VH-VL binders against q9lss7. Designs and how they scored, part 17

Target 1, 226 residues: q9lss7
Amino acid sequence: MGNTSDDDKILSYEDVVLRRSDLDILNGPIFLNDRVIEFYLSFLSTVHSSTTISLIPPSIAFWISNCPDTEYLKDFMKPLNLRDKDLLILPVNDNSNVEVAEGGLHWSLLVYYKEANTFVHHDSYMGVNRWSAKQLFKAVSPFVSNGDASYKECTDTPQQKNGYDCGVFLLATARVICEWFSSGGMKNRDELWFANVKETVPDLVNHLREEILALIKKLMSESVSK
Short names: E, the ipSAE of ESMFold2; O, the ipSAE of OpenDDE; V2, 0.75 times the mean of E and O plus 0.25 times the DockQ between their complexes.

## First folded at step 4 (VH-VL)

Design fa19 (framework fv_fiztasovimab; at its last look DockQ between E and O 0.46; V2 from the best seeds 0.00; counts 0 for: pae O 4.7 > 2)
Fold by OpenDDE, look of step 5:
Structure fa19 (fold): chain C 226 residues (1-226), chain A 118 residues (1-118), chain B 110 residues (1-110)
Amino acid sequence: as target 1 above (226 residues)
Amino acid sequence: QVQLQQWGAGLLKPSETLSLTCAVYGGSFSGYYWSWIRQPPGKGLEWIGEISHSGSTNYNPSLKSRVTMSVDTSKNQFSLKVSSVTAADTAVYFCARHSLYGGYMDVWGKGTTVTVSS
Amino acid sequence: QSVLTQPPSASGTPGQRVSISCSGSSSNIGRNYVWWYQQLPGTAPKLLIFSNNQRPSGVPDRFSGSKSGTSASLAISGLRSEDEADYYCAAWDDSLRGYVFGTGTKVTVL
């Protein structure tokens, strides 16, 4: 979405600036953009304010995956302190061109869980992002645990029925996993979040757009009152 | 399970200030929005206002001039004050928690009856 | 001051279907999700429906919500004696920049 002079800023939330056009995206059957995804991930971060959970913004995840310089990547990764994180939420985009911002066509979710030392990829569209996810996995893996983390595709990932809700599935899945983690994770169980995702995400995606829209409107209202 | 306990003076004279407090037990206070709702005898529900854990507030415009909400994060409490009360302010007052995601009120206090009488 | 409009009462016999309408405007129901609350006599309201048609855990499937345009509806199928209560719709209002409730509907089981 090109920044036009007519696309007014409507909200600043953490490091995200939302614009009027982002509301239109949420109101229609339109592909979610980086800003909306980043906003909601930021929101989830505020809700699940654990120091051991990290929700990585789309732009950062993309940079990590596509960084051409290993030394630069090392320096870039230092402040993230990924070794100290128990849960990583990483949005995956299929954009292969680093020179084109927001050029991807599909969103999916890569999750790292330290307790299991495993990366799990959730793709709502037949695993089309498996290559991109694997690329991100390879880039991040050296910076988590001992660098010997496993990678798996979640075969029970709920599937989208249209071509535009991949971002919604990403956010829904991220939310469910964060909730799972905040509820204790594997502390008392030997199972990961797979059942939770399978059970909850299909219904959540049906109303998540409007829910996010309502959240933004509420935040806008509060900003004006201050 | 999260529970809301609320208390305050139940009997007031006209022109006095209504003061109610709601305390959160068994759950997190941070990250949530909290509302006060009232219900006059035999009537419907009226939203009074909301406050976030950080102190951001929204008030019903019809009550804004008389309503003040505050939060004490150290005690997991939030409070309501309504100044210059009249008989019209007689109601059962409820505190409620908004959901994290949708803004709907998913947890309610049991209510506090407030009567304004000369 | 802004309220959603509901019929003051609805009634049915056990096993019947009862519908409660909720009429709003473009600034509330037209743009925002609708919620429904059940209030049993002498108790606090309880969330019954959120996001137009979603049921919280513990709410039976005989309760259903729908939304169209600036109106919403709650349907109670297989009416039971325990369903006798007041029902309120609610929504966020963009103009008010706050929450609005419906006028409430008293459901009586005959």
Scores: ipSAE 0.027, ipTM 0.648, lowest interface PAE 4.7, mean pLDDT 91
Fold by ESMFold2-Fast, scan of step 4:
Structure fa19 (fold): chain C 226 residues (1-226), chain A 118 residues (1-118), chain B 110 residues (1-110)
Amino acid sequence: as target 1 above (226 residues)
Amino acid sequence: QVQLQQWGAGLLKPSETLSLTCAVYGGSFSGYYWSWIRQPPGKGLEWIGEISHSGSTNYNPSLKSRVTMSVDTSKNQFSLKVSSVTAADTAVYFCARHSLYGGYMDVWGKGTTVTVSS
Amino acid sequence: QSVLTQPPSASGTPGQRVSISCSGSSSNIGRNYVWWYQQLPGTAPKLLIFSNNQRPSGVPDRFSGSKSGTSASLAISGLRSEDEADYYCAAWDDSLRGYVFGTGTKVTVL
């Protein structure tokens, strides 16, 4: 053990700086914060390094969803080159208070797949983020595909059994969808990732907190031993 | 099913170098961390060290000065060397795969008995 | 290097519940997930519990794990003769930057 505060910086990974308190979150039954969500999405981006997959950080998704200036949003979106992406992974948070950098009570996932020209919402808690997901869909839709994308709820997406794992379900679902895409994606006209999510996510959520915690500690050890 | 096959010298004299190899069959070698664990006769398990498929190593501090691990990605295998052995190094040595990114050990080799005696 | 403390033995009769404790510190169990391994005589360890309380496919629900503070526990309900084995807890240790195992518990079925 050491003389370390809960807010000490412990790891810099891409554009995210993790703190000691983030490890405590992963070690306990606690809501995942923006930093943990961003870290793991960034890690998935590294693993699935295709130029046609984009995993949007929570802060960027929040800004897009709450930007009051349409012209500023257009300028902001332009360099993201979303029309060049075949798969977009977007975290959804129910926080609507632009004065709070981190907030909200529930995480869910919005996914855009170009080949189907469809946004799909995955919500592990009774669809409570449906409004927030539709708001993000409406903000992003003009900047992908041909602007005529459809929206769909995944009504049989795996459901959490507790009050704190929504972020874990977000990350597990995002990972399964990235793996599905990287393994060849859609094989026929009717097949999306729904079967893969239904098959894999329930088991994955049972150990994803541990896996992410182990990953962070591994990266911390490698940064010191090298 | 992923299987680990291990082999190496079973009988050593004091001061010699222990050399063991573990080969991975039926699954991906890449993306995982791989460990060596030992168990002296009648005693518990002791972690020796781990290596990634890319060759990054991490060793038990009590053994670090004598331990070297390496990978051969073309053969999907990793190896352990322990220098300057003594009777205290007599043990069954196991190789194991960690869950993705270095969590629990989910697949184990059957063990190789190493005896150090003159 | 075994730094997690377990009782050296535990015993029960068929059908009974047996519990095995595992005591660590803030640098291992206190900040990391706990795993349990079963080792039958003459065999390699087998993963029995991961993530404190989760079972791999093929492990019966008679086996359960728990963690509180710096301690963990393995419970075996409906004890059977084939459960006679050595059991080890394990965890990552932040100060060692490596893995630690428990001292081991020999379970005897009477």
Scores: ipSAE 0.711, ipTM 0.861, lowest interface PAE 1.4, mean pLDDT 89
Fold by ESMFold2, look of step 5:
Structure fa19 (fold): chain C 226 residues (1-226), chain A 118 residues (1-118), chain B 110 residues (1-110)
Amino acid sequence: as target 1 above (226 residues)
Amino acid sequence: QVQLQQWGAGLLKPSETLSLTCAVYGGSFSGYYWSWIRQPPGKGLEWIGEISHSGSTNYNPSLKSRVTMSVDTSKNQFSLKVSSVTAADTAVYFCARHSLYGGYMDVWGKGTTVTVSS
Amino acid sequence: QSVLTQPPSASGTPGQRVSISCSGSSSNIGRNYVWWYQQLPGTAPKLLIFSNNQRPSGVPDRFSGSKSGTSASLAISGLRSEDEADYYCAAWDDSLRGYVFGTGTKVTVL
């Protein structure tokens, strides 16, 4: 919400409302927040427009992993039609460890690929979200695979070198995986997108904040023109 | 590697319409923004406008009343028109690709010299 | 024309460090990333620096960029004769909803 002069709404994109302070986050050496992450995941959903890909908003993924009521979870998950999806992109956040780096939250990525029946966790900071990722995996797995999906921690995931870019690594990794899937997908169950992520994400992270900021600025301009 | 090739009329009379086209080779047209930039003789660079692969435009306010850009996705081309030209429109005109989804201009055409007699 | 101001020229001898300033406003450099372009004589501009201080592949590490407030700077250390070119800063401008280029700096290697 916020009550600062920087909290004016600047853009509505799909279900996401961006504010001035969100733009300032992209310019600084600052953790990305859930609004920027949701915005870019929504944008990727538009670029990779497919009924078989689902990029889950951060708030939804967090709620799924923390829902205490199995029957309520079933009712919530039903309209998501996850069994019909070939690729799920699920942001992972560990709010319980707010002191990871200068009071920030840690972001990572859990991905389900139906053809391999496998959940893969990508964590750019030494696997610190492993517990949270496993909770999300356990919560989601019954709704995609009758609970028999494999879980894999990808140890080759590119590692961040600063304390604040975990959200950027999340988005870069998600983008590379969406591009991999849209280009035909699986080579084999042991390879998947791992080489593409290893090869591409380190360079992409160096300019992704700027690309997201530029995208938002262009969308603001187009909305006013139309 | 992505390459931009540009063409159009190089000599115009005042009041004519400048028309330039840029073709994209060796890369995707989708997902990118495309710009035109001009450089008068001995002067600096001036951004004219940009267009997305889907046809959304954004123009330099100082030129907006005279500028039209378009895309032809079937040919991987985008075009610039500048109406009512004067000697002040004499420049080298460049087309350029923005980085994926936007941002800085990472690929440039070689330029087309346009001279408007006066 | 341009809303970003650069010195019209800069010069140095081989091996020297040359610095080029770029002065803007809160609507451009203050809230947006800065890019630098090198334009060798008779050629199109080439991206030299993106995201304030990042180098594309193939750009030597003797080129460096920085940004402070509404100003940016390009530094060329170990100046070489092949660095003789025009240099332009650039950024998005929130008020124009478009890109602005600097006035340009001609670097001469003595």
Scores: ipSAE 0.405, ipTM 0.771, lowest interface PAE 4.1, mean pLDDT 88
ESMFold2 (binder alone), look of step 5: mean pLDDT 91; pTM 0.924

Design fa2 (framework fv_fiztasovimab)
Fold by ESMFold2-Fast, scan of step 4:
Structure fa2 (fold): chain C 226 residues (1-226), chain A 118 residues (1-118), chain B 110 residues (1-110)
Amino acid sequence: as target 1 above (226 residues)
Amino acid sequence: QVQLQQWGAGLLKPSETLSLTCAVYGGSFSGYYWSWIRQPPGKGLEWIGEISHSGSTNYNPSLKSRVTMSVDTSKNQFSLKVSSVTAADTAVYFCARHSLYGSYMDVWGKGTTVTVSS
Amino acid sequence: QSVLTQPPSASGTPGQRVSISCSGSSSNIGRNYVYWYQQLPGTAPKLLIFSNNQRPSGVPDRFSGSKSGTSASLAISGLRSEDEADYYCAAWDDSLRGYVFGTGTKVTVL
């Protein structure tokens, strides 16, 4: 019942500390910030902890794309053990300013699937993040392949109808792809998870904000002293 | 595909401890939250509490002093204990799973009738 | 404790539309999402509506939910005899830090 500031910490989950203002973002037609994206990717990582899926936090993806030193990048990448992973989920942001890590205007999703040796870009506002996704692809590719990985735009990926749901589409698409992988994965190199994304994501984005908000409130209730 | 099977003692005397178990078949126990809900004869539903697969608990404040939940991850089971029972604890007890993607209860056990009488 | 208030009963004839209200407070429905459960006689509750107005796979579109302020409503259009059941709303309550259920509504098809 007390007055709680928008910056008060409300939940510590894995490596993410959410603040009360993050609940307002989920309640409104508002662009998702790095914390909400990282939180839900971390939650999906917990759900799929028994798999060879790696979901990369936004801050890590940003560093990979914008690291100024190739030697430092190699040292940074080593402990991620990406060669041991069969599916990589990578958030893409159009921010290129190394002084402002939590910036940018648009979210999209880059996915690497080892069995197909292919990176697939899902952009709910087609074409906006093409350059940023390709740069992340070029930076990551040497650590998962011998430089022969393919890059593909998913040209029929679900499209947003507003200016603020790009992060929601990122998270919905990531979730569907993780479920696809956990249910058996690839049957056709040309189809991959595309039918699942096309069928499920348009309906899921209509209520994903509400689901994430409910999850956060539930987790807040569970932990004070454990 | 996922089914919840529940069991426990159906008849108790006042002051005894109620003990119920719920087993998960046909799906993953890990990564979910699991609840107990009860329904007294001719009455509505009352949420008792929930537990994560890792054992983190959250209980209805009105019942918290008498309620304990636990998990056995090796058997894909979770359990409910209610101490110091009275006639007011007579109810059908349901176990339920919370959806991975939201806080709603998407799978329910069929219920266990518990009667507390002298 | 059940803190969401529903009418104890509602009735209609086949094909009619029936609405069930659910009244709460700022700490539950006012801040949080509403869920609806259907309980057929002698059975466990079944999820009917989640996140105010969403239907799980297999629930027909004649069931719909809505929320306004501290109240929610379930509408059943094209009422059928198999809809005779108890209906419960539910929501998270911030003050209790737990789930609360409605008092329940028995729907009778005349």
Scores: ipSAE 0.006, ipTM 0.491, lowest interface PAE 13.1, mean pLDDT 85

Design fa20 (framework fv_fiztasovimab)
Fold by ESMFold2-Fast, scan of step 4:
Structure fa20 (fold): chain C 226 residues (1-226), chain A 118 residues (1-118), chain B 110 residues (1-110)
Amino acid sequence: as target 1 above (226 residues)
Amino acid sequence: QVQLQQWGAGLLKPSETLSLTCAVYGGSFSGYYWSWIRQPPGKGLEWIGEIYHSGSTNYNPSLKSRVTMSVDTSKNQFSLKVSSVTAADTAVYFCARDSLYGGYMDVWGKGTTVTVSS
Amino acid sequence: QSVLTQPPSASGTPGQRVSISCSGSSSNIGRNYVYWYQQLPGTAPKLLIFSNNQRPSGVPDRFSGSKSGTSASLAISGLRSEDEADYYCAAWDDSLRGYVFGTGTKVTVL
């Protein structure tokens, strides 16, 4: 025990406040936490500036999936105006314990694309989060469709080789899908973004931690020096 | 179903370059890492390296200075070259596909025996 | 050759259970998924178990995998004569940035 600077706030970006310990997570082969996931999704939101893309914070996705009162959920969801969105990016976590905000052992990605009226789940560790993704799909579907949205697993989505990079795969896949959407979107209902994900994500995940760390350090220097 | 067919020079002299090719049939070449593994007579398996369909590679550090992998996407093929061979490179060489459902080898070629002798 | 340690041999009679251990370190099994391969005499290895405990289609449920800390185990229940083979564990190694295989275990059915 002693003085610790690991909890020091180092960067305020949009609605996310990063701490010094978050840099250690990015520097090491360590499971990404909610703050790092939320930060990069927020960054993607600013890069792909459009009112038709919505990237949902992990805490909000968790709450939606675990809300015990369906009427309260309806009141919460209405002001989010999800029917006005063409692409939804939703992080999935296997944490079911409402008493532990930053829990869980596995991250995956659920994406809704309005033009295809389909939710697609990308899980870098097989079907580990299949149940959690389906629960989030069931909770969100009434607010983006008329009960006719499809759900599918991306069965050929890139797979992790280690036990800690699931969050990196979530972020890499989300980035590629946002880039695909901004480049014109759907050409084929069966293909969607799948070719882009398969071609780009495996290479991207090898450098994404370093890219995010460099981005945070740049933003920190800009807030202090400029 | 996916099958891997492999071929290459089986008999080499010390200092020569080993060259092997693996062709992919019955499935997609794109979106996968493709690996080479070897097995010396009576010994275990040693991973040599992997290549993504884009040409990006990862090599076993103990072999990195002598190993080169390449892809020919138009032919659904990938190749292995090992330079400056010695008797220690005598082995059965296997090509394999890294699975989309994990970083593991789910489909294997039947092996090519390589003997290095003077 | 390999950096994961396995016993060199294991044996049993038909119907018995045999267990094969695989010992690694924090840079491989401690952080990463474990895979098991079966190599029948004169053949290429075949994937038997992936992601610690999952079976590919066609692998009977007599084969099961587990992982604890820096070690993994393969169990073969209801041992049969056709299970005579070499078995290899494997895992990604963070320091190597590549795959490492176990030393291999020869299973004999008496």
Scores: ipSAE 0.007, ipTM 0.532, lowest interface PAE 10.7, mean pLDDT 85

Design fa3 (framework fv_fiztasovimab)
Fold by ESMFold2-Fast, scan of step 4:
Structure fa3 (fold): chain C 226 residues (1-226), chain A 118 residues (1-118), chain B 110 residues (1-110)
Amino acid sequence: as target 1 above (226 residues)
Amino acid sequence: QVQLQQWGAGLLKPSETLSLTCAVYGGSFSGYYWSWIRQPPGKGLEWIGEISHSGSTNYNPSLKSRVTMSVDTSKNQFSLKVSSVTAADTAVYFCARHSLYSGYMDVWGKGTTVTVSS
Amino acid sequence: QSVLTQPPSASGTPGQRVSISCSGSSSNIGRNYVYWYQQLPGTAPKLLIFSNNQRPSGVPDRFSGSKSGTSASLAISGLRSEDEADYYCAAWDDSLRGYVFGTGTKVTVL
């Protein structure tokens, strides 16, 4: 582009518009922003498009948690058709300030599995987002097939040891759970996807930034070729 | 604000088990990692291991076979045991808290001197 | 076991700038935040720098950190006699799945 700024648009993918600064975030040891999280969840959605998995964008999850009126929430939730889904992937952020949608310092993952009628929270920083996850659980629970669902913390979920990879752990865990579901799903109600997450996520997080960066660059080059 | 108070046996004989305790005052025990670090006389710092408030542990591989950490959430305490001690375990032992967001050790106990001798 | 390599000593006169290097690998400094700890004689270590270059409240701005590739540096400008201490870098190591400390640097004010 020659005369580009860090915020110049570089790729339009589904409903996500990435900017040049997003490449710097992926190339460095820096917190993932809402756009990178949304982009990869959107990519996983296209990979698993033939399944009954719904991956909720961060902005939508944020609004659900912070909706001031239960009547407005009901109208908002209706077109999402959550009762038709067997697996819901929901990003959790600790930002509660409705004036700053892309705020917060920590990402975690909330997953609903219809067959077990259970929400499971995966937090790579020892349950820091437990309160935010429970708020999202309470807001979403009435709109799934079994509205009186259980809530569970995955207390032994893989843990980050740096200050910036919470979003990477969110995306790695979401990917493993989607792959688990697409490979046949529940084999044991007591274990769900926990063994797959413990086995696969620690290795995946070591190269996921590089994989996402490579994916974006590939999509950018394909856009130029076409 | 947050303070770590540590204690335990200071003098041990070879083959005995080292036992140290760290208590957390003035702050939340939940949501943090809690570590032990040691420093032999005249040498550098060595990380021993960490434990979450829920009891999940992670140990330095060089010490893993001899180290056990545990938590007592009712007392906001965590503990270190090192089995089969030798003179090489002589050190000042520190407990520390890891920050919620960055993993750095922002609060440290004052240290407990442990000497292993016959 | 992996360890971060520091020079064993560094020295300067009051008012000078001293720099302490910390060398690691792609599995630690190359991927993860670097922390620096100051240890005065007979005391517990104190956090001096976190997240490569951030200062906790109460740490003067003459202390600064930087990171490039698999190496990090601590700079002390306007060196003062009270800066005589041991300094340690630290980072998470992905291959060990644990924290590693640097070998330590004793700073002497001449």
Scores: ipSAE 0.000, ipTM 0.428, lowest interface PAE 15.4, mean pLDDT 84

Design fa4 (framework fv_fiztasovimab)
Fold by ESMFold2-Fast, scan of step 4:
Structure fa4 (fold): chain C 226 residues (1-226), chain A 118 residues (1-118), chain B 110 residues (1-110)
Amino acid sequence: as target 1 above (226 residues)
Amino acid sequence: QVQLQQWGAGLLKPSETLSLTCAVYGGSFSGYYWSWIRQPPGKGLEWIGEISHSGSTNYNPSLKSRVTMSVDTSKNQFSLKVSSVTAADTAVYFCARHSFYGGYMDVWGKGTTVTVSS
Amino acid sequence: QSVLTQPPSASGTPGQRVSISCSGSSSNIGRNYVYWYQQLPGTAPKLLIFSNNQRPSGVPDRFSGSKSGTSASLAISGLRSEDEADYYCAAWDDSLRGYVFGTGTKVTVL
């Protein structure tokens, strides 16, 4: 018999519907799924709603990277208004099978910063998602620049030491970059947010699962009380 | 570097209102949750409640009817009031900072001794 | 009132290992992260362990935490005289929508 309680809807936040099993993922040393990644990126989007930051859901990033037709992709991308954004946060997943939307084994982060006209890839397991990140870069670049955007790997980005925290590193790095941008952004083209990521992410990943779990429970409580 | 300084009435009579204040120095008041915890003589810790920098409160259900917390953002202070005190409210009262909602308390005040007696 | 259950005392000699258990329920430890606080005599509690098993800066690695099901434990290896204190576990409780603390354990260094 199926476990109905694992599939119970527990919270609707923006365009994300979380389930009971998502809390179990956050409560344990378990690979983060698409829903948890999307939820927290959506939450960061709400926190930074007065800025020109766009945080792309995993399903949208997946579709952009795997779209079979360039004209269809253009029509899909137009309403996203990416040229109006100064910072894009894009989750990268190694799943390339269009028939399995929530597959894949590794999360990483691709960030576009308009002022530097550069995409930066942050991979907590260095090298694993390089191909997937470059494919997403190539698909997105025409919609934010005139084909002259640079791509770079952040070679000293914080590294995971286990097999399940890649999603946590993605979210921690995304949060630090959003906070950096909201605090004034670039002072030096070669520095970007790299010092902030290096200094803050290693500590943040030690409690981010707990913080996200607590946030979801707070939001659940507010929904029930109303 | 962040430190919490707390003060308030130390001696109370039954039925009076306990009033304590906690001031935040050396760090940001905004963006955090702030709690009160108490410890009766020779007993363990009891969480009283928390307040956000914006004034949103959450109280221990066992104390909710008697507890009020408030913030003064201009002074980086938050306060606790407990009405209708009895001898059972005799305790050391601590203020503390949360790293986030429902999260760990990473900075604590030194405590204020409150005695309720006739 | 509902609390997390700890043994009232634990003891050891210098250099030995001491373990403190903390028993809860599905609404607190079973669904939430566990914290441990150290309270030296006459002082305020100090955060010792967060997120089940993480140490704040300045806490020695001889302190470690773990969690399994509805229970958690704190281990102190290489016990020292300055470790003599009261130790409290804590967790969020979903039913109460608030924090609960353990009953506390007094650690004595013999």
Scores: ipSAE 0.524, ipTM 0.808, lowest interface PAE 2.3, mean pLDDT 88

Design fa5 (framework fv_fiztasovimab)
Fold by ESMFold2-Fast, scan of step 4:
Structure fa5 (fold): chain C 226 residues (1-226), chain A 118 residues (1-118), chain B 110 residues (1-110)
Amino acid sequence: as target 1 above (226 residues)
Amino acid sequence: QVQLQQWGAGLLKPSETLSLTCAVYGGSFSGYYWSWIRQPPGKGLEWIGEISHSGSTNYNPSLKSRVTMSVDTSKNQFSLKVSSVTAADTAVYFCARHSWYGGYMDVWGKGTTVTVSS
Amino acid sequence: QSVLTQPPSASGTPGQRVSISCSGSSSNIGRNYVYWYQQLPGTAPKLLIFSNNQRPSGVPDRFSGSKSGTSASLAISGLRSEDEADYYCAAWDDSLRGYVFGTGTKVTVL
């Protein structure tokens, strides 16, 4: 009989290593951290691996938004091959302190859709991350659109009713948009994903924490101890 | 066509609270940000603040301590209050709608003249 | 209070090209899109240019915008008497987390 700490590693999935404390976050009404956001975006990337969707990890989005050297940023962005992607999913965090890697209090979602040449910001606590989303848009735009992309706030995006579900809304919205794209995107409806987000996200957020927690536990049980 | 109709008290004494309302007709109130802008006589434009249809606000830091905005979604209206007015608050006040594709203000109300005098 | 600097006046005769400068900083124009508003005497401002250089429907192609570094400019070609108005640039400011307007330029058609 030994004790495990909240710092114990429980699952290695792609580039993310989840810890026991991450399960407590998902099992409680607690803000999602960078690891949980990265894990689920990585999982969606695996589900949609046969598509031209790129889902950017939170740490990468933070670096892009806060890189002070334009030449370093260009070299960093080149291997990501973003011009080959038709849909970009980018997590936004209100942390502006480059000395604090996992700071910030609010998550939101920035999406680039190549066919419309438009960035759309989805913020479940309307207005809070508008500044941070615009900063990320400006940093990414030259690498996907030669600087001529439009920016749009989705002002009727589903709204959270508590102080801790912003990350859940980010992930639910990202999932719905990925599913919309994989089903044929704008070609089938001649409109963006807004109706799908508005109809699906409010119901999905009620059980997404439970779904992600169950997924992690399933992956843990399938892994061979080594 | 979408139109913004604005009204409120035009003559105030120093220390009173300015209260203005803007009503949206002929278009959707939901899905947009809504702003107030003012213009003192013979001077330029000053942004006061913005509010979403859900009530989230963002105010000009120079005015933040005196400014409150609110929405009434049942009436498709939003309102501005400025407390502790002085002669420096004498201006034409405009309401405006922000476009879906960024921060620009694509529809404006006709303006309400507010005079603060003793 | 506006924080973007414009010349207080500009003038021209019908058919000429006039240009209005707008000077900002790295926290506003240097990192954000520029908008231009036209205000005819006694009226509310009207959107003239958005996203640095785009025209809304109904704005003549005689109006054009540009941006370089921390500065922007509005050009009016083929100047007409109905262009006599005040013109304001505007941008988001990252440090203030809000919108700022230019000091305004009165265009007179001689």
Scores: ipSAE 0.000, ipTM 0.404, lowest interface PAE 19.7, mean pLDDT 85

